# VH-VL binders against q9h9l3, part 283

Target 1, 176 residues: q9h9l3
Amino acid sequence: PRKMVAIDCEMVGTGPKGHVSSLARCSIVNYNGDVLYDEYILPPCHIVDYRTRWSGIRKQHMVNATPFKIARGQILKILTGKIVVGHAIHNDFKALQYFHPKSLTRDTSHIPPLNRKADCPENATMSLKHLTKKLLNRDIQVGKSGHSSVEDAQATMELYKLVEVEWEEHLARNPP

## First folded at step 13 (VH-VL)

Design E7 (framework fv_unasnemab)
Fold by ESMFold2-Fast, scan of step 13:
Structure E7 (fold): chain C 176 residues (1-176), chain A 122 residues (1-122), chain B 107 residues (1-107)
Amino acid sequence: as target 1 above (176 residues)
Amino acid sequence: EVQLVESGGGLVQPGRSLRLSCTASGFTFSDHYMDWVRQAPGKGLEWVAEIRNKWNSYTTYYAESVKGRFTISRDDSKSIVYLQMNSLRTEDTALYYCARDEFDSGYYFDYWGKGTTVTVSS
Amino acid sequence: DIQMTQSPSSVSASVGDRVTITCRASQGISSYLNWYQQKPGKAPKLLIYDASSLQSGVPSRFSGSGSGTDFTLTISSLQPEDFASYFCQQANSFPRTFGGGTKVEME
């Protein structure tokens, strides 16, 4: 199915002690890895913790960032009615305050055949970095400047394509 | 409402140059790939050139018939895509359409302008 | 370059008829095939993208099928407004290429 995109979001800490994860960047790529959307997003709440080591987000990225309400509308317009691929994708949907149908959701952290190809336990939740290294022989999330959500979304789509035929057949026989 | 308005067409002599413009409105221009497609009088459609968006490095692609003669470019601040046509030939005579290239589900031209006519004749 | 062979070049049909137009790619193009309708003096209009996806606002009597090299556009019950030219276009590889077109004419 080519009505399929991959998403990766970066979150910053808001709320008490920075424990609330608020959307601060979103990248969406098409089936071939072309970038459909990549914007820094301004949370409606005060940022307590940029979580820069993981998010790659710094104060300067917020200066021209798209306000959350506007960004959410743009993102949902792209996602609605499509198969959406992500890694631990529940966190992205939660940050978007969005419900995507399970029948159209593909989570590469919960696909047993993918873990099997990587010589990992089928029921383990493996990191995107580990699966990408094992299956695509590519190092992502390198260094201390934070992750690239574009790189992560592209890797996620490529990982899904390795099991797409098998997994879509499985889902057709066992609807979620 | 998405709109694409082409301009710059006209009558030119062989060997001369012409620059076409396409002004876009009603959408976030910088997010989209933009294409030029032409149609010779009474003939079919011929894809001419594509320019990708900033996140995909403004990569450009051309039909073999125009490579080295035509240059596609864009100005995201003005929401304009251009087609610079050099060393024009009589076979370049056509109606030139600007098209928005949507790439969320395959790659397809979902909006087209009305076109601008280029006639290359002595 | 990927050559798109479209057939027939023209077809005469009556309102209510089922019309089938075919498009064949010289190489595999997966599902990266689009169909456009063009009326005299007008810009082309997208009907079907990614081989089988119906564009918003296009009547359900239009459908697309196929993958790889062989593709079909079907109009299940031809209406007066459907007399037009139809073009397939591959978007798998550069340069992007169109079929030669099919003119659907009134019988």
Scores: ipSAE 0.722, ipTM 0.877, lowest interface PAE 1.2, mean pLDDT 93

Design E70 (framework fv_unasnemab)
Fold by ESMFold2-Fast, scan of step 13:
Formats: structure tokens, C-alpha cells, sequence
Structure E70 (fold): chain C 176 residues (1-176), chain A 122 residues (1-122), chain B 107 residues (1-107)
């Protein structure tokens, strides 16, 4: 079988009014949930809004953060040729300025069988927090100190594993 | 280039203690999980303990046969992993290997040291 | 604990022979199985990880296959340096468990 990883990124606000989402942390875990990569990332533009309530990122995390260009190279080396699992993963790829092949991409926010198991509408975009609570009986993204991208990536991989067999069969019959 | 060198083995009486060390070189030690695997004379391999890296909170795991008696630890600044062995039994007699864990595709031991011999006898 | 049953326990073979060793897990382990070679007086050496991935520097005559509970290691054309013991190991769950080993010895 092909190698599989799960990714979750945290973004901060840059540009006018802090409206642009720039990569500021990335976590990647393997199939078993072990961390392959977890670094704070320094955006090339001035940070206007840390979005700390959601990102968990504070000014002190930027002091020793890996510059974006270097981090991007490290991350893409890990992702290339692998099946990459994420939740609303388009946002992560956009922040990385990267295109991953659709045939190797698994988005847990757009897997109808997963929503069906959670008693949710098959074509709805459900939050990672909701699916994790419903299907894994686990609370993630708790408190007001921001999300853990490691925790989110681990939850995302576990959610995918619940539907992996049936979804891989579906994709083999219906290639993207 | 990658080297793992075990030390600290010897002959000890039942009920006593030994501390094994494994000094690593040739790679970024702090990124890797480290394991101890033992082999009794003429027998097969038995996994003993694992310690994860900093990103995975230095979590430790033990075989049931050693749980409560053995403690695995590491010093990333010195690139050393330790195995503290207390309340030794004759059944602990074995060659003890230090192994490097890779976890990018499952979990496997890609490098092993030559081992250090522990003999527990009266 | 996941038990790994390895067979045969020993096999006599000649240079040029095709040798197959099997490993059976007591419960499903997906593809999380590794194969190691051990020569007398030496440490084990990784041959194959994740059921079928050949470790860098290992000759292509070694191959692994299987998933779930049944796994095989194949040596397509045995060479003199291949007379050794072989062990499978599951990486699915704790504790990590090894098969009992297969000794490949000269006929």
C-alpha cells in the first residue's frame, strides 16, 4: 500500500485588515498518528492578526519559527507521492501555495460515507470538531487558547480510517 | 555513519540493578524514537521498551515482563538512550540491543547496535 | 498481545533456490509488518518494512508481500550470504512482537 499522512495547518492574518491567511504552523502525522513534522512558520509578510483563539499562535512562537520558504520545502518533501488526508484540505494547500494530485488527496470534510456514519447530511461540510465528537467520542479544540494542529491532524487520520476501506474501493471504481 | 554503541552490561546477581547506555552518532538523535530489544542465548528477539521523541512527548512503552522494573529514558543533549534495570531476574539474561525507530511508514528498526550482554546469575 | 507465528522454523536450501518464509498474525495488522535478517554473532538487519518496502541497500532478490494476517518473505535466488535467521515483526500495536524466526541453512 501507498504511504498515507494527515496534515493540519494554522494560519495567521496578514495584509490589509489581516484578511489574508498566511501559514504559521503545520503538523503532519503518519497513519498511526505519530508526528512527522510540527513547526511554527514565519510568514514572509508582517502579521497583523495572530487569530490566537483559533490558531493558538502568539508572538513568542514567531521568535524561532522556520521561514516560510524553508518550511514549505520540508513539508512538500513529506507530502510528495503520498496520500494526504486533511479536513477542508484546500485551505492548507492554498496556504502552502501547493497543488497536490486529487487522486492522492482525501478530504474528510467531503467524504459522504463519513457524514452518513455521523448522522449528518452526506453533502454537507461538517466541522472536524463535530465529526470527531460524533464518531470518536473525543473532544478536540477545547478551551480558548487555540487549536492544536497536532491534535487536529491526529483526529483527521482516525476519522479517515473509519471509512478507509469503503472509500478507497469507491475511488478505485470512480477515479477523481 | 549512523552508529549505536551499547554499554553497561555485565554479570550481576538476582535482585540487583544495572543501567545500560546507548550512544548514538551520525544522525539527528532528537528526531527519532529509540527502542531496546533483547535476545536470550540461542533464542529469538523480544522487544523490551520504547521511548518517543520530543514531538511525541517522550512517551514510554514497556513489555509486560519488564513493566515496573525497567525504565527507559533519554538525554537528547548527549545523544544517549538509557535502560535502567531494577530487580533483575535470571530470565533477564540476554544480549541487549539498542535500535533506532523510524515511523514514517509504520514503525521499524532501521539501525541496531552490536548489543551489550547482561547475565543474571548467582 | 498479537502473536506472530513464523514458518518454517528451519529450512535447508541450496544456492540458487527460491525460499519462502511465512508469518501469520493472530489478529489484523494491516501492512505493519517488518522483516529482519540476523547472521550468527551479529545484530539484526532490516530487510523489508511496511510489508513490501525494500530497505535501501538490500538486494532486489528479497521481496515481501501480504496484508492483514498473512505475510511472506521471498528470496528469489538464494546466495551464499543469505544463510541466516529471519524474523518478522508486527508494528501495529504494543507490545511490539517478533516471530519465532526461520533459520535458512545450507543443504
Amino acid sequence: as target 1 above (176 residues)
Amino acid sequence: EVQLVESGGGLVQPGRSLRLSCTASGFTFSDHYMDWVRQAPGKGLEWVAEIRNKFNSYTTYYAESVKGRFTISRDDSKSIVYLQMNSLRTEDTALYYCARGEFDSGYYFDYWGKGTTVTVSS
Amino acid sequence: DIQMTQSPSSVSASVGDRVTITCRASQGISSYLNWYQQKPGKAPKLLIYDASSLQSGVPSRFSGSGSGTDFTLTISSLQPEDFASYFCQQANSFPRTFGGGTKVEME
Scores: ipSAE 0.007, ipTM 0.585, lowest interface PAE 9.7, mean pLDDT 90

Design E71 (framework fv_unasnemab)
Fold by ESMFold2-Fast, scan of step 13:
Structure E71 (fold): chain C 176 residues (1-176), chain A 122 residues (1-122), chain B 107 residues (1-107)
Amino acid sequence: as target 1 above (176 residues)
Amino acid sequence: EVQLVESGGGLVQPGRSLRLSCTASGFTFSDHYMDWVRQAPGKGLEWVAEIRNKFNSYTTYYAESVKGRFTISRDDSKSIVYLQMNSLRTEDTALYYCAREDFDSGYYFDYWGKGTTVTVSS
Amino acid sequence: DIQMTQSPSSVSASVGDRVTITCRASQGISSYLNWYQQKPGKAPKLLIYDASSLQSGVPSRFSGSGSGTDFTLTISSLQPEDFASYFCQQANSFPRTFGGGTKVEME
């Protein structure tokens, strides 16, 4: 394969009432699911809400976490020039304060053939958990200790591989 | 610059043990997979073993010819990868290379050491 | 194990010649194929990775192509420093396996 990675980020709440989503963990895997990057990341702003049920982030993870500016540089070096796969990936790019070209972006929450395979409406936004259960017969994001961004990135890559050939052909004929 | 320096080779009798070391410098050692590749005198290359990084649970892989006899390990704090070779056989005689494996776009050995010679003979 | 068969085992060539080396995998390996050059008494050097990507610092006269089971390394205009052995290697599955090598010799 073409240079392709999958990403999943975890965010914590910063700013007023913890309503701002700030990057607190990022996982990146290669085409085969090997982990290229997995670090806890220290936001530059005070954390108001760890959102632990979803993020899996706790205060202990922040003690030796990589500062945001350094982590961002490391992550962008991996992503630049590659096809980047994610689920609802706009949220990840926003947290990274990064623009990735649409021609090199693949969002598994917005791929009509993938929804069709899962027997879902083509233009609906389905959760990663639902698509993974329907198409890979695997349960992810189980329990109450938060999500594993590594597990989520791996599942995202596997989902994309189910439609890769047909979707890449579609994009070649219909550039974004 | 990236440097890989192998050591520990020598002449040993069949059935004996030997430990090879490879000291890395010039890059973030802990981010890379590390491999051992050998070459018998006048022959081609034979992959021996791989150890993955911490992100991938230090998973190890071995060529069938060495399984159960050789053990690959690493010490990230010292930037060293090891190859413990037990129950050595004459067919293990080779120049042993340490190689760094990059895995972001495929899997490939982008840097090699100069090798350390292992001779198994009576 | 995936068997890698290289052809030819040796080739005699002159400076300026176009040299083609082929590598065949016993089963599909997608694009997980690398090419290495080895000069006498020296360690191997990576030339091409992922079937067709040229390694930084390697002259543009080297190119790789192919996918699946059939792969080719081409040297468009052979130079004196290119007389060496060349090895393909698959990285699709374990164990990693190398081709038997091709020695490019002076005619």
Scores: ipSAE 0.686, ipTM 0.877, lowest interface PAE 1.5, mean pLDDT 93

Design E72 (framework fv_unasnemab)
Fold by ESMFold2-Fast, scan of step 13:
Structure E72 (fold): chain C 176 residues (1-176), chain A 122 residues (1-122), chain B 107 residues (1-107)
Amino acid sequence: as target 1 above (176 residues)
Amino acid sequence: EVQLVESGGGLVQPGRSLRLSCTASGFTFSDHYMDWVRQAPGKGLEWVAEIRNKFNSYTTYYAESVKGRFTISRDDSKSIVYLQMNSLRTEDTALYYCARDDFDSGYYFDYWGKGTTVTVSS
Amino acid sequence: DIQMTQSPSSVSASVGDRVTITCRASQGISSYLNWYQQKPGKAPKLLIYDASSLQSGVPSRFSGSGSGTDFTLTISSLQPEDFASYFCQQANSFPRTFGGGTKVEME
């Protein structure tokens, strides 16, 4: 396989009323789902809202968490020059304050053939949970304790692999 | 520079135990999977065991010929990977290599030590 | 276990020759196939990983191809330092398995 990784980030609320999304965890997996990176990340600003129901982040995770600047450097070393797969990946890149080339970016929330396989409208933005259940027959993001970014990154890579050949051929003909 | 240095080999009688060590330097040891590969005199290569990194729960894998007898382990604070060999047999006689497994996007042994010789004989 | 069958077991060649070594997996391994070179008394050295990716520092005369079950290592113009044993290795599943090796020796 190509040098390809999948990423999923968890964000907490910072700034006024917790409305700013700040990176608090990042997981990166290789093509086969092995974990290349998984760290809790300490935002530079005060955390107002842990958003625990979605992020899975609690105060205990911030103890000894990697400072944002250091974590960002580690993450970018892994992503640079690779095809990066994510779900609604724009949000992850925004939290990382990072630009990744569009030619090397794959967003499983915007791949028409993937939605087609799931019997969903090709242009709809479907959740990772729905696509994973429909196509992989696996339940993720279960319960009220928040999401596992490792589980989400692994599911995202597996979903991409279902359409990889078709989609890479499409991108070769229709470069972004 | 990346270096892997094996030690602990020697002459032992069948049924006894031996522990091999591999000291790593020149890279972030804790990020890598580590493997042991052996080579009997005049023969080819045989993969023995792998230990994954902390992110992958230190999962271990073994060749069928050594399952239940050999244990691979690591100490990230010292940058050492170990191979504990119990119930040794004459067919375990080989040069034992420590190898770094670069699993970034594929799995391959990009660096090897010089090996340590294990001879199991009466 | 996935069995790796390597051919030939040995080949006699002269400097400047094109040498081809093949490796066949008993079941599909995608592109998880690596090639190593071993000189007498030395540890193996990675030449090619993921079927066709040339390891940094390895001369361009070495190339790999194939996917699935059939793989090839080619040395386009054999040099004196290339007389050695060559081993393929699958990394698709556990246990990891090596081919029996090919000895490239001087004619």
Scores: ipSAE 0.618, ipTM 0.864, lowest interface PAE 1.7, mean pLDDT 92

Design E73 (framework fv_unasnemab)
Fold by ESMFold2-Fast, scan of step 13:
Order: structure tokens, then C-alpha cells, then sequence
Structure E73 (fold): chain C 176 residues (1-176), chain A 122 residues (1-122), chain B 107 residues (1-107)
């Protein structure tokens, strides 16, 4: 198997009026969907808005959560040298304060063949929930108790696998 | 630095039970899947059982030859993986290895203990 | 169960020889294939994982190739310490299964 992982992060609101997005959970899965990492992460700043409806994060999860600096080190050790798959992955890398090489990054929100398989315009940005429903016939992010970053990372990997051969060949011929 | 030390082997009669232990050191035990692999005298390798980590719900898997008789378990606080062997048969006679399974980019046994000998004989 | 057929069962070779061992899976296993070396009285040692990745500390004369069902382990120039048994192992599905082994003997 290719050295490939999928990542999904959850952010909470910090700073004035909770408008700053700070990392509060990160899940990483391997090619087969096994969980390599899944930890709640304590932001260095006071949490103003847990954004629980979307993040699934509650105050109780911050008790004994891994401090940001330590979590970042653990996560980067897993990502380094691997192809990293995500959905709108720029947001995850920004929250991690990390640059991953573009040649090793795969963003399922910007893969035209994936949109084509879902009968969507090739250059549109589709949500993970929509693509998963259309292509995998599975409902994710159900209810108002928040999203599961493990579930999202697993869905993201499965979506990428649908176009992996075609997209890797495209990237080899047309490097970004 | 990374070490796996098996213990608990011995001579037992058919139908009896034995529990093997494997004590791990030098790495974060709780992050790894752990496996038991056996080798009968003069024979090849046979995978016996695997237990996954907490992230993957401690899921267990067994070879058909041992299903219903053997139970794999682990104690992350002590860095020990166990193999409880019940209803032992002469065919279970083997050197039993504990192995660390690496799963971030694939599945493979990168460290093995020296093994503990189990002899099932009357 | 996925059956792993390994050949040859034994091979006699001299120092400096190129040795090739093959392993065939009864069904597709992608690249989830590992190679181990075992010396008499010792535990197996990982040589190659995921079909072609060389384990840290293993000499570069060892190489692996293949995907799907057909795999090969090559020792480009056999050394005295390479006389041992070699086993392939699939990690695609449960139960995990090993090949029957290949004994590389001095001639």
C-alpha cells in the first residue's frame, strides 16, 4: 500500500467573539480506515465558542486534552513524507500551523473527476456530506450533536480511493 | 531498546490450559496492534491471533485452528499482551512468538520476541 | 483463506550468487506482502514490507517487487550471513497467512 493517510480536524472559536478557529480535535486514518490518531487538543487560548453543533466538542473533552504544542508534534510525525488526503484540507493545515508539500496533498473538495462521478460541475466545491451521500450512499454528519472527525476522515479516504488511479495518473502527467 | 519478552510456556497435557504473556518495553505499547505467531518444531510460521489498539476498539482476530479455544487480550497499563490457551491439543505444540504490528503505512511484524515453548503431550 | 505458495522450497547457492524467491497469493492482496528472514534458533526478522519497502538496517542487496498476486524477493549478491530461511506473509485480510518458506543453503 501507498503511504497515504486521511485527516480531519475540528476547530473551536477563540479570540474576539470566537471568530478565530483553533484546533480542538484531530483524527487521522490509514488507507484502510484504521485510526492512527484521534485526540482532543487543548487550544492555548480561552475557548469562547465550542461550536458544538459542528465540532462535536464539549467542555468535558478539554479535561486532560493534549496541549496544542505536543499534539502538533505527534500529528506532524504521522503526516511527514506521506500523501495526505483531506476535504478543504487548507483549513486543517492552517489550524495545525503546518505546510505540507502540494505534491503530497490531495484535496477531495478540488478533484474534478470526483465531482464528475457525483454528477456535479467539475469545478464546483462540493461538501463532504454531499459527495459521500452521492458516491458512497452513506449519510454522515447527521444530527446536531456535532461531526465525528473519525467518520469524516474515513469518508474522505473512501472518496479519494474512488478516483485514486485516475487522479494519480493525471498528477503524474500534469504536476501541480 | 524495543523489547518483547514472552513467558508462560511449558509442558502440559492435552485438554488443559496455559496462559502466555508478552511484556513490551521501549515504545508506546498502547499505540500498536499486537500479534501471536507460532512455529511447530521444524515447520513454518503460522499466525495465531491479533488484538488491535484502543483507537480501533481492541478488536480481535483468530486463526480458524484456534477459534473458540484461544483468547488474546492486553493490559495497556502494564504493556502486556496475553494469549489464553484452552483445550490444548498436541497440534498446538510450538514455539510461540509475540510480534509488534505496525499499521500506519501497512501491516507488518517489525519486532519479534525470542518466543516461549509450549509442548502439549501426555 | 488466502493461500501463499512460495517457491522454491529450498535452493543451494554460493556466495556472490543472485537468489530469487517467488510468492504467489491465491487471490489479490494489492501490495500487502512482507518478507521475513529466519536464522536457526532465532526469531524471524523483517526484511521487506508492503512488497517493496526495505526495512531500516537491512542491506540494499535485498529487494522486493510485485503487486496483486505475484511477488518476488531478490538477493543480488548472496553473502555468508544470508544462508537462512525466508518467508512471505500477506497482510491483506484475516487470517494472516505465511508462505511455506524457502531455505537458502550453502552449496
Amino acid sequence: as target 1 above (176 residues)
Amino acid sequence: EVQLVESGGGLVQPGRSLRLSCTASGFTFSDHYMDWVRQAPGKGLEWVAEIRNKFNSYTTYYAESVKGRFTISRDDSKSIVYLQMNSLRTEDTALYYCARDWYDSGYYFDYWGKGTTVTVSS
Amino acid sequence: DIQMTQSPSSVSASVGDRVTITCRASQGISSYLNWYQQKPGKAPKLLIYDASSLQSGVPSRFSGSGSGTDFTLTISSLQPEDFASYFCQQANSFPRTFGGGTKVEME
Scores: ipSAE 0.629, ipTM 0.852, lowest interface PAE 1.6, mean pLDDT 92

Design E8 (framework fv_unasnemab)
Fold by ESMFold2-Fast, scan of step 13:
Structure E8 (fold): chain C 176 residues (1-176), chain A 122 residues (1-122), chain B 107 residues (1-107)
Amino acid sequence: as target 1 above (176 residues)
Amino acid sequence: EVQLVESGGGLVQPGRSLRLSCTASGFTFYDHYMDWVRQAPGKGLEWVAEIRNKFNSYTTYYAESVKGRFTISRDDSKSIVYLQMNSLRTEDTALYYCARDEFDSGYYFDYWGKGTTVTVSS
Amino acid sequence: DIQMTQSPSSVSASVGDRVTITCRASQGISSYLNWYQQKPGKAPKLLIYDASSLQSGVPSRFSGSGSGTDFTLTISSLQPEDFASYFCQQANSFPRTFGGGTKVEME
């Protein structure tokens, strides 16, 4: 395989009324789903809303969490120069305050062949949970309190691998 | 800089035990896979064992020739990987290398120690 | 176990020569193949990983190619410091296995 990783981040609410999404966990897996990085991350701003139902993050996870500036450096070192796969990945890059080249970015929420394989409208933005159930016959984001970013990153890589050959050929003929 | 320093080798009789250590420095030890690779005098390379990182549950793998006799383990607080070698045989005679296993783009040994010599002889 | 057959076992070459070493896996290994250089009395050094990726600090005269079962390491213009042994290694499956090695000797 080529230099390819999958990422999934969890955000908490900071700023007035918790409206700002700040990075609070990041998981990165390699092509085979092995975990390269999985750390809780302490935002530089006060956490107003843990968004635990979706993020799975609680106050206890922040006690020994890696400060944002340090975590960002570690994460960017892994991502730089690689094809990065994610689902609605622009949100992850925004939280990381990072620009990743479009030519090396793969967003499973915007791959028409993947939606087609799932019997979904090609231009719709389908959730990771829906695509994983339809195409991998697996339930993710099931549990008593929030999502696992490791599980989500692994599912995202597996989804991409279903269309990798077709999509890479498409991108080679139609460079972004 | 990344450094791996092996120790614990020596001359032992068949059936005895040795424990090898590899002390790592210059990188975040707990997030890397670590391997042992050996080389018999004048021969090629033979992979011996691997231990994965904390994020992958410290899973271990062994070459068939050493399975049941050797145990790989690690102490992340000290940045040390170990190889416990029991029931040693003359064919275990080799220079034993510790290697860092990078797994971001395939799986590959990007740093090696200079090795520690194990001689099993009567 | 996946057997790695490396050829030739040895090759005599002169500075400036193009040297090609081949490695064949007994089963498909995708691109999970690495190449290492070893000089006498020294530990192996990584040259190429994932079949074709050049390790940082390694001269561009080294290149790797192949996928599946057939792989090659090429040295485009042999230099004096390149006389050494070379090993391929598959990382597709456990146990990890190495080729038998190729010794590149001065002619």
Scores: ipSAE 0.778, ipTM 0.900, lowest interface PAE 1.0, mean pLDDT 93
Fold by OpenDDE, second read of step 14:
Formats: sequence, structure tokens, C-alpha cells
Structure E8 (fold): chain C 176 residues (1-176), chain A 122 residues (1-122), chain B 107 residues (1-107)
Amino acid sequence: as target 1 above (176 residues)
Amino acid sequence: EVQLVESGGGLVQPGRSLRLSCTASGFTFYDHYMDWVRQAPGKGLEWVAEIRNKFNSYTTYYAESVKGRFTISRDDSKSIVYLQMNSLRTEDTALYYCARDEFDSGYYFDYWGKGTTVTVSS
Amino acid sequence: DIQMTQSPSSVSASVGDRVTITCRASQGISSYLNWYQQKPGKAPKLLIYDASSLQSGVPSRFSGSGSGTDFTLTISSLQPEDFASYFCQQANSFPRTFGGGTKVEME
């Protein structure tokens, strides 16, 4: 069986008016929720908007942040060959400028059985916060200090574990 | 053009200290890990130490032969990597190279300085 | 520590010859294996990285292969400027370790 990891990234705004989402933090946890990777990442371009209220990123975090190029290499090394679980994970991959094989990707924002379990419409896109509260009875992303990517990655993994057997069977019958 | 220039080498007696410097130019210094590699006269290459940018700090790695005696550090504002060598031994005699680490695919030393000679002798 | 066993320690060859150098790791290092060339009085020069990737500016007569524990550097047709020492180096784990080197000499 393949190893499974969960990933969550925080982005800051770069480019004109800060509309470009650039990777500023990445957290990766294993199946048990142990942290495999958690680092602040320095974008190659000047940061215009830290988006602190959402990202939790502050200017001080960038002082000794890992350059994007280096961080990307470290992260890819961890992800290679593994099943990668995330929530709205296409955003994380986009920020990483890396796309994991679809057959090895699990997006908890697009798993109908997970929504069903949470008494949500199967075809709706629910937030990680909502699903975590409904299914794990846990509050995440609380306060105004921004998100914790480690916490979010751990929650994502726990959510997936709830439907892992059913979903893996579905994917086996319906390969992406 | 990428350049690495080592300095600080010399002749010292056992037990003494020496500080090597490597001045980098031609690239974004803080985007790279930096390493020291040494070569004893007529011998092969031996990795000595590496310093990395990491989560709000620098991470360092050392060969067992120099652990506790050597300290690698860097000044990103000056694009310099240092090697503080304490309690020097005769077996530390070598040409010391500064090397830039690259991570495009794998981890490799794509640029090297010309080296600075350290001779430890009584 | 990962030990890198390089063979042969020396090889005599002529211009135009095919030269093969082997490097064996004491444990699996995936593809994190690099090859360097060193000429007398000069610093090492990167030839191959990630087992098989040719460094920019290096002639195509150089090639690398292998994964896991066994790796090979090949010079398809030896040129006069290729007489030098060659070293393999693993970048999988710390401490970083080099092979003992191979000296390619003129026959």
C-alpha cells in the first residue's frame, strides 16, 4: 500500500495589486498526523499583501524563510510516489507550480461521500472548517490570527480517513 | 558569472584556530545551501559541512571528523560563508573548497571555488 | 554513514576508448548521485547530477546511469581533455560522502 500524506499551503499576494497567490507556508503531515514538513517560504517576487487574517503570515516570518526554489524541491521529494490528500488541493499545487498525478490525489472538497456524511449536498463544495466541525466536532481556523496550515492538513487527513475505504473502492472502479 | 573565492588559509600549529571565508558573487546567495569540502594532499574529496536556510533559522550539518570543532555560518547580507575551525589537528591539513549547492533536480555542487590551503603542523 | 565504493581506482585508456566507471552505495540512495571531474591543480567540476542528468556545458559523450545502489559513469569516446580524476558523490543522506575516485590515465 502506498504511503499517504496531507498537505496544506498558505499563500500571500504578489504581483500587481497583490492578486497573484504565492506560496508562503507549506505543511505536510503523515497518515497519523505527524508533521513531516512545516516551513515558511519566501516567494521569488515582492510580497504586496501578506493576507495575514487568512494566511497567518507576517513580515517577520519571511526574514529567514526558505527560498521557494529550495522549498519546492524539499516538498516534491516528500510528495513523490505518495497519495496526497488536500482540501481544494488544486490551489496548493498551483502555488507549488507542481501537479501531482490525478490518480494519486485526493481532494476532500470533492468527495461526495464525505459531504453525505456531513449532511451536506453531495455535489456542493464545503469548507474545510465546516466539514471539520460537522464530522470531527473540532473547531479550526478560529480567531483572527490566521490559519494554521498544520492544523488544516491534520484535519484534512482525518476527514479523508472517515471515507477512505469507500472512496478508494470508488476510485478503483472509476479511475480518474 | 558565478564566483566563489575562498580565503583565510595558512600554516598553524595543532590546537590552534583558523577561520575560513568564502565570498560569493554572481547569484542570489540566500537561495542556495553552501558547503565546505576538503581534499588532503594526494587524497580524495571529503565533505566537511553544510549550511541551509530553514524555518526562521539556519540548519547546519557536519562530518563526524569535525563535529564539535568546526562551525559553519553565513552572512547573507555579505554573501559570505564561513568555516570556523578550532582545535585543529594535523589530519585537518587540506585544500578547503567552498561549494554552492543546487536543487533543481537532486542535490549537487554545481560551482566550486579554487580553494584555500590549510596546513596544520607542529 | 553511506559508503561509496568506486571502481576502478585507476584506468589506462587511449583517445577514442569507451571508459566506464562504477560507483556502489552501501545502501539505497535513489537517484541522488552526482559525478565530478577533477583535473590536477583544479577544483572539481560537476558532470552528472541526479544519476543521469547532464550538467549544462558538459559534452554529450558523458553519461550517467543507475539507481538505488549501483551507478555508472560512461565516457563514450575518450578525448584528450578527459584525462583526469572522477568522483561520485551521494546526496541522499548526511554525511555527504564521495567515492574514492578514479584516475583516468593515458595508456
Scores: ipSAE 0.005, ipTM 0.580, lowest interface PAE 10.3, mean pLDDT 92

